# Designs tried in a protein design chat: VH-VL binders against Protein broad-minded (TBC1D32). Part 20

Target 1, 124 residues: Protein broad-minded (TBC1D32), of Homo sapiens (Human) (q96nh3r1119to1242)
Amino acid sequence: GIHPVYFCSTHYIEMLLKAELPLVFSAFHMSGFAPSQICLQWITQCFWNYLDWIEICHYIATCVFLGPDYQVYICIAVFKHLQQDILQHTQTQDLQVFLKEEALHGFRVSDYFEYMEILEQNYR
Below, E stands for the ipSAE of ESMFold2; O stands for the ipSAE of OpenDDE; V2 stands for 0.75 times the mean of E and O plus 0.25 times the DockQ between their complexes.

## First folded at step 17 (VH-VL; framework fv_tafolecimab)

Design n2 (from m4 with light chain S92Y; at its last look DockQ between E and O 0.67; V2 from the best seeds 0.00; counts 0 for: pae E 4.3 > 2)
Fold by ESMFold2, look of step 17:
Structure n2 (fold): chain C 124 residues (1-124), chain A 121 residues (1-121), chain B 106 residues (1-106)
Amino acid sequence: as target 1 above (124 residues)
Amino acid sequence: QLQLQESGPGLVKPSETLSLTCTVSGGSISSSNYYWSWIRQPPGKGLEWIGSIYYKGWTYYNPSLKSRVTISVDTSKNQFSLKLSSVTAADTAVYYCARLPIEGSYYFDYWGQGTLVTVSS
Amino acid sequence: EIVLTQSPATLSLSPGERATLSCRASQSVSSYLAWYQQKPGQAPRLLIYDASNRATGIPARFSGSGSGTDFTLTISSLEPEDFAVYYCQQYYRWLTFGGGTKVEIK
């Protein structure tokens, strides 16, 4: 059967985002939209409808072989990748629409392996 | 050493626009580490966050006030401003400007002395 | 919107007594909660941040606890300067304040 996807607490998502991307973190909360809301949706759906299929496979493989905390590190990497888009959408009140209804175009798991290794070293 | 000072008219007529300015001294408003905020307190009542601005012009507003509020920043004067349109007696309050750190906790660490604005005919 | 309900509205105590102030959130705010003290005619002063951390210069008699929806500010032994109004503030979703608890001298 299919390997189950592991999940981490919303507190870990919030802690890492606050430490790594404080402007994104504050923009979410000041806009009334906790970043853990979208991260849990991404994680529980394995980024279905958010990433292209090959990147979904990379996400699953990364979490299976490197450990379940990589679910969180991938979310932080996505926020890093999209930082300017996220900040722009907090100004237009469509942040939830952007993140929940748009694919995360241009994001590749492999582009962020080194960054995620650093996150693991610093925060695990 | 950092000080915030509210200024503006203390009396505003109903249906007009309330306009206030906060002057920052002993520090720079152009800091990447802070939001600059407006909070109000009706006489004898509690505190209400109105909104905050980042020096690049990015704003965040209390949703209950969003349709009537505009916050702006003038970095050359080290100032930020509040405009609240279509005021009524319910907008009578002491208005504070305050600083909000972006890193760490989002508590207001420096406050102005406050200025009373009365909405009356 | 997250509503913060503070209780009691008024707490009448004598110097030297312990004060216990409650703040309840309508939904979880994690530990994103601060406490302020406000004296008449003054701006609020930060006491506690992140539910339990004392701000710089705040005496050890002030302590905060709680997470999620239930938070407490404790003043272990009231000093004359501690008779004031206390507000909680959440920063999980927007920024909202509780209605306040007035600590007054009996």
Scores: ipSAE 0.326, ipTM 0.772, lowest interface PAE 4.3, mean pLDDT 87
Fold by OpenDDE, look of step 17:
Structure n2 (fold): chain C 124 residues (1-124), chain A 121 residues (1-121), chain B 106 residues (1-106)
Amino acid sequence: as target 1 above (124 residues)
Amino acid sequence: QLQLQESGPGLVKPSETLSLTCTVSGGSISSSNYYWSWIRQPPGKGLEWIGSIYYKGWTYYNPSLKSRVTISVDTSKNQFSLKLSSVTAADTAVYYCARLPIEGSYYFDYWGQGTLVTVSS
Amino acid sequence: EIVLTQSPATLSLSPGERATLSCRASQSVSSYLAWYQQKPGQAPRLLIYDASNRATGIPARFSGSGSGTDFTLTISSLEPEDFAVYYCQQYYRWLTFGGGTKVEIK
């Protein structure tokens, strides 16, 4: 079975992404896979192979100091950062490959603190 | 009121390319709130989603048809089109164009009347 | 691919009776399910979305329920115009339709 925390996080990711980034949300489901699958991959790996070491440290520190729900907020922030690229790769029909194999270039956790704080206020 | 109308040849030979156009009236295809979709229904059978397109050109295809399907949009004409290559008798169906709202729920709220396309030699 | 199985294939009822249509998904689709009505020679008409939300203009006698893998469309009291084919459609992974249930006059 699926761990309760795992299940809750997937549902929460889906809900937030649907509300915050509806075009990105649609890009996933209409492409045959759930955005939570990608998020869980990132989280399980602590964004290893996707973020540089400094950003991984920022990720971990954020989750430790602000709470585990920031794992979800960071995923949403990453999708926000990648929004244009995600949609473009939908056009080129390689979205899944792009998300699974490409690093999150240019993403900085610190750039999205304000955004994540808004998410926390609205959804926590 | 929004209206969708399919147009194109009703007869296509095997191995050729099926081409259809959907003309949208009463609303702009360049709306950010909708996808524009093709669905088909073989005679006496159920429905099959073919694909959808956003007005900026982003496409989504049914994986079973992906290799043969091309959907395009022409915002200047308020139209979007379907091309299905290498057709066989199995592609004989009523083809519908439809609107798909972008609200986190992907259902088809407006449909064309459908056009029958028969694949026959 | 998520396969939707509708049952029964045919439902024979009289006007005024309650109709219960089932749609089963091969895997969970959460609440991402819609129902359509189709009459001969016409395009499908949206009835329900998100499993239980009635579309605009749809009579109150139509209701949807369920989540995960099992869904139900209920017509509380059949009207003559309700005899048609009904399709369920999921939008969790790609878009797929069920095989349909024909509601016919007994």
Scores: ipSAE 0.701, ipTM 0.893, lowest interface PAE 0.7, mean pLDDT 94
ESMFold2 (binder alone), look of step 17: mean pLDDT 93; pTM 0.920

Design n3 (from m4 with heavy chain K66R; at its last look DockQ between E and O 0.82; V2 from the best seeds 0.00; counts 0 for: pae E 6.4 > 2)
Fold by ESMFold2, look of step 17:
Structure n3 (fold): chain C 124 residues (1-124), chain A 121 residues (1-121), chain B 106 residues (1-106)
Amino acid sequence: as target 1 above (124 residues)
Amino acid sequence: QLQLQESGPGLVKPSETLSLTCTVSGGSISSSNYYWSWIRQPPGKGLEWIGSIYYKGWTYYNPSLRSRVTISVDTSKNQFSLKLSSVTAADTAVYYCARLPIEGSYYFDYWGQGTLVTVSS
Amino acid sequence: EIVLTQSPATLSLSPGERATLSCRASQSVSSYLAWYQQKPGQAPRLLIYDASNRATGIPARFSGSGSGTDFTLTISSLEPEDFAVYYCQQYSRWLTFGGGTKVEIK
């Protein structure tokens, strides 16, 4: 379905990524690509074309039942899932193409639910 | 305490490869907390970041130099290196190695003394 | 590419005077900005990071301010050792330096 996407704080995304995944955070900034740019794209599209339909439904339900901040926590979980792929693509200079145009293969919201609960408790 | 020292030839012929090594002492290059970087400064001009490397071999390059630059690390010697191919007179500069923290702010907190490399025939 | 423009290119002042150095970014760098001092024949040394934080061992007469695109380094009362070239550096998108401001004796 559809879940209205509200404000997304680029500061909040940057803060959480810096604290949780400092190698990913630094890789983005040293490759000339801000992580908030891809997060806003994912969130405004409700991960359409990035996740399977069932995972999009899990994403929407999670945000409805647990609060809209979970759209940020899901982005951090995606970065955690993709960490090695992101680091490899910064070496090949195609990070933006990879993140903007490729599906998030292998990512399932359910695999990261425990992690996102920890994020909420630590950073809420 | 921590010290960085550049070494390598001071003269390089045009079209050849500039090669420099930075030796790290008073600390380990294998730290998960730092990138190891090269910066250059043409005589009388400003500073230009060339690139940085993480000890596992992951590199980040200035896009204006990316096609000509290779940075590598040798953890067994506590060293990292710069190769800049196809040099011209425009590549004449003082070359610095420097440390860049991953957590916190991305400023260069320790610098080598610098070494002048002149490109001339 | 984020371009940092420093002004003035040269600032001629006497010891005891207040120096104000400007760094302007072509697009927002948030607070991801550092200032360095470089004396002839020496490597740059860090003065200010995150726009306003003094590095360890830097005297209180140095202060930084600004956010977004406009940044200022202030030296409240110049000492003889402060006559040098000053560079700003952004780390929002890649790592780039400004062209420098030379602070010289009037």
Scores: ipSAE 0.094, ipTM 0.718, lowest interface PAE 6.4, mean pLDDT 86
Fold by OpenDDE, look of step 17:
Order: structure tokens, then sequence, then C-alpha cells
Structure n3 (fold): chain C 124 residues (1-124), chain A 121 residues (1-121), chain B 106 residues (1-106)
């Protein structure tokens, strides 16, 4: 997998998440843990425990061809995909467990190319 | 202008459940831009966040109180409520309801006047 | 849990003097820190958010600074109405308050 040396900064993750998904951002802080912790987990494991092989390949290919900053954009895209679930799990008070243990069902990197391109244009 | 007002019994017996309601006026509780929160302050002591709720029912609780706290919202009445179970003398405090903006900064910009709840037999 | 330690516990000053209040976090809270003023029998009033942003309607004599673990609230020239208890509050991990600093008249 891609080494987390390309993980820009926890601040960058939080900045983007704050701007793009304020409710998700709040869910993390109000739940007592940082979104960057989850992102680091995903990136460090190259999403092996969260995405199927095809999507992992898409993830790697995206980062290789478009740049390492897309590690962050993909994390934001994943949070966008999970937004409703994230907010729902604040009600059940198991958000951290949900994010650390559950697979990212239904997430397709290709579905978020346009979104990530917008992120790149706005934040790169 | 936005106003928050706490209401409920000022006296609760030990082991019973403390129940308070915050009535919001001058603004809708069904706003997507705010959480609605409870904070308490024991006499002569500092402040403690109890929990917050979004109008859709999503709640966040202080871990130290999570097992005893239930916060609910009634959008039809423009109210949200606090229930604290199994109270002891340590739960004696002025209880405030407050608004918490969702802007990436989680401070309390509007507060109620507070209501004293005394736990005593 | 992030613990906020405020110092000093009590600050005795005269009107016109400069007040410097400290808030130290047990771990970094980035800039996610707010300051409140509380007078007897009243609810707290927001003064500063995000460490250095003055809330609406707050006089310019109030200023906040700091990041990470060390934060400061400064009142450049104390007015009679500024004698009160001041609390810091972090919102990095859950929400916690400091123990407060009482600014009293000398």
Amino acid sequence: as target 1 above (124 residues)
Amino acid sequence: QLQLQESGPGLVKPSETLSLTCTVSGGSISSSNYYWSWIRQPPGKGLEWIGSIYYKGWTYYNPSLRSRVTISVDTSKNQFSLKLSSVTAADTAVYYCARLPIEGSYYFDYWGQGTLVTVSS
Amino acid sequence: EIVLTQSPATLSLSPGERATLSCRASQSVSSYLAWYQQKPGQAPRLLIYDASNRATGIPARFSGSGSGTDFTLTISSLEPEDFAVYYCQQYSRWLTFGGGTKVEIK
C-alpha cells in the first residue's frame, strides 16, 4: 500500500472535513475523537479491511496517477458516502466502533472522481 | 430574539430522575445550524457539559454522565429535555440549557437563565 | 478527557489595569478553545471562540491568544463591569471547561 508519509496533516483533513461536511466534522469532535485518526487508520492499512480489492486498486491507482493528496480527498469522499450513517451512529453512540470495524459498503472511488476533482481545485 | 428558558422541579430526591425542559423562543429548534445543549454548575464550582442534541434526535453525551443521561427534543413544542437518572447530592447544581452552533466551533452562544435543582431527601 | 487548568485561581486587580488569564490543556486542543465571562447569578457569556476570535458585541479590550495547550485571555484595561469569573472551554474532544479564574477588585 501507499505509505502514510503522504498523509499531509491532521489539520488538512480537519480543514477539508469542516468545510465540506460540517455535520460529520461535528460528529467527531462531539464524540471525542478526531477524524484524522480514522483517516490514518484507513490509509495506513491501505483500506484493506474496509474496501474490496477492486476499490483498493482504484484507491492506489488514483493516488499514483493523480497525486498523494488524493489520499485525503478519498477520505473526505468516504465520509461523504458515510455521512448519513455517521450521523445515525451518533444516536446509537457507537460512531468510533462503526468507523473502525465496519466495511465501507457501497463506496466506489469512481463515483467520487468528480467530487475529488472539485476538492483538488478548491483546496490544492 | 432567541431566548432559552429552563423549567422543571427544583427539588429531586436521591435515586430519582431529574427532569428538565428547555423552551426555545424567538427561533426554531429545528434549525440545521445548531445543537441544543445542557450544562450544569454545582454551587460555587465550575461548569460541566452534560450533553447536546440535534433536532433530528442525534445526541452527544458527556462520557462521565452518559449512562444516566437522556436528552430528547420535541420540535412540535420547540423544546428539548434532560433526564438524569439515579441522582445524588453531587447532582445538585444550576442547570443551563444553551445553544451550540454547528460551524466547526462548538461554543455556547445563547444560554438560559439556569434553574437550580437540589437533590435532597 | 482533556483537562483545562486555569491560573491563577484568583486575580486581584484595580480598574484600568491589564489582566492576563491562563488556560492550559492537558493535551493539544488546537485552536478549539473558547472563553466565557460569568457574573454572580448569571449565565456565562461567550467572549472568545477559536482561541482568538472575539464574539459579537464583545469589547475590543478582550483578546484571546494561544494554540495547542497554552491559551491566554487578556483584558487590556479592566472596567468595573469586568470583575467576574472567567472560564475557558475546549471543543476538541467532547466539551470541557476550566476551573475558572476570578477577577476581583483589589
Scores: ipSAE 0.709, ipTM 0.891, lowest interface PAE 0.8, mean pLDDT 94
ESMFold2 (binder alone), look of step 17: mean pLDDT 93; pTM 0.921

Design n4 (from m4 with heavy chain P101T; at its last look DockQ between E and O 0.04; V2 from the best seeds 0.00; counts 0 for: pae E 3.3 > 2, placed apart)
Fold by ESMFold2, look of step 17:
Structure n4 (fold): chain C 124 residues (1-124), chain A 121 residues (1-121), chain B 106 residues (1-106)
Amino acid sequence: as target 1 above (124 residues)
Amino acid sequence: QLQLQESGPGLVKPSETLSLTCTVSGGSISSSNYYWSWIRQPPGKGLEWIGSIYYKGWTYYNPSLKSRVTISVDTSKNQFSLKLSSVTAADTAVYYCARLTIEGSYYFDYWGQGTLVTVSS
Amino acid sequence: EIVLTQSPATLSLSPGERATLSCRASQSVSSYLAWYQQKPGQAPRLLIYDASNRATGIPARFSGSGSGTDFTLTISSLEPEDFAVYYCQQYSRWLTFGGGTKVEIK
């Protein structure tokens, strides 16, 4: 079974996204699709259907060992990973469909541990 | 059958670095669904988690010890190690290595026999 | 930090008696609680995980129950080898252990 760790601060997500990835923030603004909307979906589903099983286990470990704010940091890491795809889909006006319907191919939690630690250090 | 065995000096002088190695046999340390952990128990006292490492090098540390602890892994030797710097008498304990499950639950299913490390001048 | 409080600190019983050990968490840990047995001079051994599931090879006389903040380990009929110290451990937020309950011969 999947360890159900849940904590979400939608305004915290927006603040960090604006500070860390301003082009992605602007893309969401232009699209009319709120970044917190997709982050809430990811977090409440524990990234089921979005990440491979072992990456879900690594995500849950960050929450257990480092605290629930890591739910926010993983979302920012996902946006960083997908930045070019997000900008492309803003131009084609299908950002919401892309983020809701497609798996986060190529994203691995273990590739972003250091980045998430930097986010914690700078913003917590 | 999986076995864990601690090794290292049993006596360490104050202010020096405590250094231990755990050798894993009967299984591979390079498992994506386990972390490898150090836990200690002062004589007559309870258990304290020190930290855990994923075989690719990512670590989780007990915040109370983080400034003095380094855990590392050598997958070619099927081993992981603990260094605890600037030790005092309060660090005298039995030190265990253990395997931490991560697939849905986080508990220690295999333990080493433990090794007593005494800090004295 | 989630604090686990075990009671009683010492439980003095005879072989054949029922032992009931308590573990209380300072905040909810859902069912993310494990129980360990530690005999003198030995490492802890996993008994129960996820509050109620016996680990492989653990005799049926050991059972766990509870959810949230209140958890119980029951040994239905004590055997001589069951006189040991028992620890609970939570894994909802970080990994913390209770202070232990010593089960000793009356």
Scores: ipSAE 0.334, ipTM 0.766, lowest interface PAE 3.3, mean pLDDT 88
Fold by OpenDDE, look of step 17:
Structure n4 (fold): chain C 124 residues (1-124), chain A 121 residues (1-121), chain B 106 residues (1-106)
Amino acid sequence: as target 1 above (124 residues)
Amino acid sequence: QLQLQESGPGLVKPSETLSLTCTVSGGSISSSNYYWSWIRQPPGKGLEWIGSIYYKGWTYYNPSLKSRVTISVDTSKNQFSLKLSSVTAADTAVYYCARLTIEGSYYFDYWGQGTLVTVSS
Amino acid sequence: EIVLTQSPATLSLSPGERATLSCRASQSVSSYLAWYQQKPGQAPRLLIYDASNRATGIPARFSGSGSGTDFTLTISSLEPEDFAVYYCQQYSRWLTFGGGTKVEIK
């Protein structure tokens, strides 16, 4: 079974993504898998296979200093960063492979601090 | 009032490509809040989602039909189309075009009247 | 793929009676479920969305309930125009429909 903490996080991810990035959210549903599955993979691996070391450190530091909720906010920020790519990969029918296998090129945690603060204010 | 109307040949030979067009009137297909979809219903059977398209061209297909389906959109004509290749008798059905909502709920709120496409030699 | 199983396949009732239709999902679809009514020779008509929200113009006698895997469409008192086939549809993973329940006059 899934730990209650992860369960709550998945629901939170779904809720936030639905509200913040409805086209991305629909891309997942219409592609047959849940965004929380991807997020769970990222979080469980601490983004090890997706972010460079500097950004992983930023991720960890953010979660430690600002709270575990920022795990969710970072996931949403990543989806925001990937929004155009996500939608393009729906057309090429390889969205799941893209999200599971490709690194998060160009994503910088620091670029989304303001956005994540807004998420915190609106959803915490 | 939004209206959808299917058009295309009602008879297609086996192994050929089924081609249908849906003309949307009373509203713009270039809406950010909707997908434009095809659903089919074999005679006496249930409904099957074929695929959907966003006005910017992003497509979503039923996995069972993915390899044979192509959906396209023409915003200038306020139309979207369906192509289903390598048809067999199993593809005989009433084909509906429909508007699919986004916004976190994906239901079909407007439908065409449907058009029967029979696959026969 | 999420499979929706509707039961019963056929429901024979008289006008004025209460109709209860079931839709069971092979896995949880949360509240991402819609109900449609289809009459012969017509396209389906949306009745309920998000499991329990009645669509615009739908009479109050139609109601939806449920979450997760078990959903119910209820027609409190059947009108003659309510005899039709009813389909449930999930939008959690792709889009799939149930096999339908035919509500016929006894």
Scores: ipSAE 0.765, ipTM 0.905, lowest interface PAE 0.7, mean pLDDT 94
ESMFold2 (binder alone), look of step 17: mean pLDDT 94; pTM 0.942

Design n5 (from m4 with heavy chain S105Y; at its last read DockQ between E and O 0.04; V2 from the best seeds 0.00; counts 0 for: pae E 2.5 > 2, placed apart)
Fold by ESMFold2, fold request of step 23:
Structure n5 (fold): chain C 124 residues (1-124), chain A 121 residues (1-121), chain B 106 residues (1-106)
Amino acid sequence: as target 1 above (124 residues)
Amino acid sequence: QLQLQESGPGLVKPSETLSLTCTVSGGSISSSNYYWSWIRQPPGKGLEWIGSIYYKGWTYYNPSLKSRVTISVDTSKNQFSLKLSSVTAADTAVYYCARLPIEGYYYFDYWGQGTLVTVSS
Amino acid sequence: EIVLTQSPATLSLSPGERATLSCRASQSVSSYLAWYQQKPGQAPRLLIYDASNRATGIPARFSGSGSGTDFTLTISSLEPEDFAVYYCQQYSRWLTFGGGTKVEIK
């Protein structure tokens, strides 16, 4: 599998989420849960048990061919995909369970390639 | 320009509900850029965040108070409110309303003048 | 929950002296730390946000530094109006205030 990004990924995740999705960013922090914590879990496990096998292959190929910073861009894309669900789960107070167990069912990396290219253009 | 003003009874009996309203003037409570917050300060002690609300009704509460707190918003009156149930003498404090920006910054930039609420028989 | 410990509890100084106030977090808050000034009978006033940025209208004698768990507010030369209580506040996990440092005239 792909090794974690060797640069400061936690800072980068927090910075990009704050800039791209400030309402999601604030909802996490005001619920007592730093978004970089779940992102590090996803990245270090290569999304094992979160994505189906085909999507794990897309993730690995994306990072290998487009650059390791795409590990972060995929996390931001996931948060964009889940924005409404995240805001709902801050209100029902089961956000951590949601993100660890059911959130990524049906998520497809290919649906967000254009968005991640924009993130690369703006932040790389 | 922006002003926040707390209002409500200054005396509440133990076990009853403390209720306060914050009126916002010189700006709109319906902004997507801000949370609206309650903070309290017991006499001679430090500050404690109670909770915050987004104008669409989404709330975030201090976990130590969450079981007793309700914050709500009335956009037609440009107001938000606090209810704290089952109060005791420990809830005696100056209560402030405050604004919390969303865009890149999560610090209270505007505060009301504060109102003392005493919990006593 | 993150606990903020401010030290000293009281700082007794004369006008013109340098004040150094400490805030320590029980776990990292990155740079998500603000400083407030509160005078008797008044609401707190924002001084510093994101650890080191002065809020609008705050004099240059106020500066903040630090990241992670250890933060400092410095007042380079105390003015008579600076004798007040100072609070730090984190916004990394929920919102938490420190216990305060009272800066009083010696």
Scores: ipSAE 0.620, ipTM 0.810, lowest interface PAE 1.4, mean pLDDT 88
Fold by OpenDDE, fold request of step 23:
Structure n5 (fold): chain C 124 residues (1-124), chain A 121 residues (1-121), chain B 106 residues (1-106)
Amino acid sequence: as target 1 above (124 residues)
Amino acid sequence: QLQLQESGPGLVKPSETLSLTCTVSGGSISSSNYYWSWIRQPPGKGLEWIGSIYYKGWTYYNPSLKSRVTISVDTSKNQFSLKLSSVTAADTAVYYCARLPIEGYYYFDYWGQGTLVTVSS
Amino acid sequence: EIVLTQSPATLSLSPGERATLSCRASQSVSSYLAWYQQKPGQAPRLLIYDASNRATGIPARFSGSGSGTDFTLTISSLEPEDFAVYYCQQYSRWLTFGGGTKVEIK
């Protein structure tokens, strides 16, 4: 079974993504897989091979200082960053490969602090 | 008032390509709030989602039909189309076009009347 | 693939009676479940979305409940126009429909 912490995170990710990025949300479900699966993969690996070392440090520091909920907020921020790419890869029918194998180029945790703060205020 | 209307040949020979067009009136297909979808129903049977398209051309297909299905959109004509290749008798069905709102819950709120397509030699 | 199983296949009732239709998913679909009504020669009509939300213009006698894998459509008191085929539809993974339940006059 899935750990209770992961279960809660899964529902939280689904709720936030549905509300914040409805096109991305639909892209996942209409492509036959859950966005939470990708998020759990990122989180479990601490974004290793997805983010560069500096951004991994920023991710860890953010979660340590601001709380574990920011793991979810960062995932939502990443989806926001990738929104156009995600939607384009639905056209090429390789969304799953793109999300599982490609690095998150250009994503900076610091660029989304304000956005994550808004998420916390609205959904926490 | 939004209306969807299917059009195309009602008879297709085996191994040929089924081609249908849905004409949308009373609303623009170039809306960011909707997907445009095809659903079919074999006679006396249930419903099967074929695929959906966003006005920018992004498509989603039923995996069971993906290899044979192409959905396209023509914003200038306010239409979207379905092509199903290599048809067999199993593809005989009433084909519906429908609207799928992007609201976080994906149901079909507006439907065409449906058009029967029979695959026969 | 998520398979939706509807039961019973046929439900024979009289006007005024309560109808209870079941839709079971092979795996959890959360609340991502819709219900449709289809009459002969017509396109399906949306009744319920998100498991329990009644669509616009749908009479109050129609109600949906459930979450996860088990869902129910209830018609509190059947009207003559309610005799039709009812389909459930999930949108958790791709879009799939149940096999339908025919509500017929007893």
Scores: ipSAE 0.815, ipTM 0.919, lowest interface PAE 0.6, mean pLDDT 94
ESMFold2, look of step 17: ipSAE 0.564; ipTM 0.826
ESMFold2 (binder alone), look of step 17: mean pLDDT 92; pTM 0.903
OpenDDE, look of step 17: ipSAE 0.786; ipTM 0.913
ESMFold2, look of step 18: ipSAE 0.537; ipTM 0.819
ESMFold2 (binder alone), look of step 18: mean pLDDT 92; pTM 0.907
OpenDDE, look of step 18: ipSAE 0.768; ipTM 0.909
ESMFold2, look of step 20: ipSAE 0.417; ipTM 0.772
ESMFold2 (binder alone), look of step 20: mean pLDDT 92; pTM 0.910
OpenDDE, look of step 20: ipSAE 0.780; ipTM 0.913
ESMFold2, look of step 21: ipSAE 0.451; ipTM 0.798
ESMFold2 (binder alone), look of step 21: mean pLDDT 92; pTM 0.907
OpenDDE, look of step 21: ipSAE 0.792; ipTM 0.913
ESMFold2, fold request of step 23: ipSAE 0.547, 0.420; ipTM 0.792, 0.785
ESMFold2 (binder alone), fold request of step 23: mean pLDDT 92, 92, 92; pTM 0.905, 0.908, 0.904
OpenDDE, fold request of step 23: ipSAE 0.811, 0.811; ipTM 0.917, 0.918
ESMFold2, last read: ipSAE 0.407, 0.430, 0.406; ipTM 0.789, 0.786, 0.787
ESMFold2 (binder alone), last read: mean pLDDT 92, 91, 92; pTM 0.907, 0.894, 0.903
OpenDDE, last read: ipSAE 0.808, 0.811, 0.803; ipTM 0.916, 0.917, 0.915

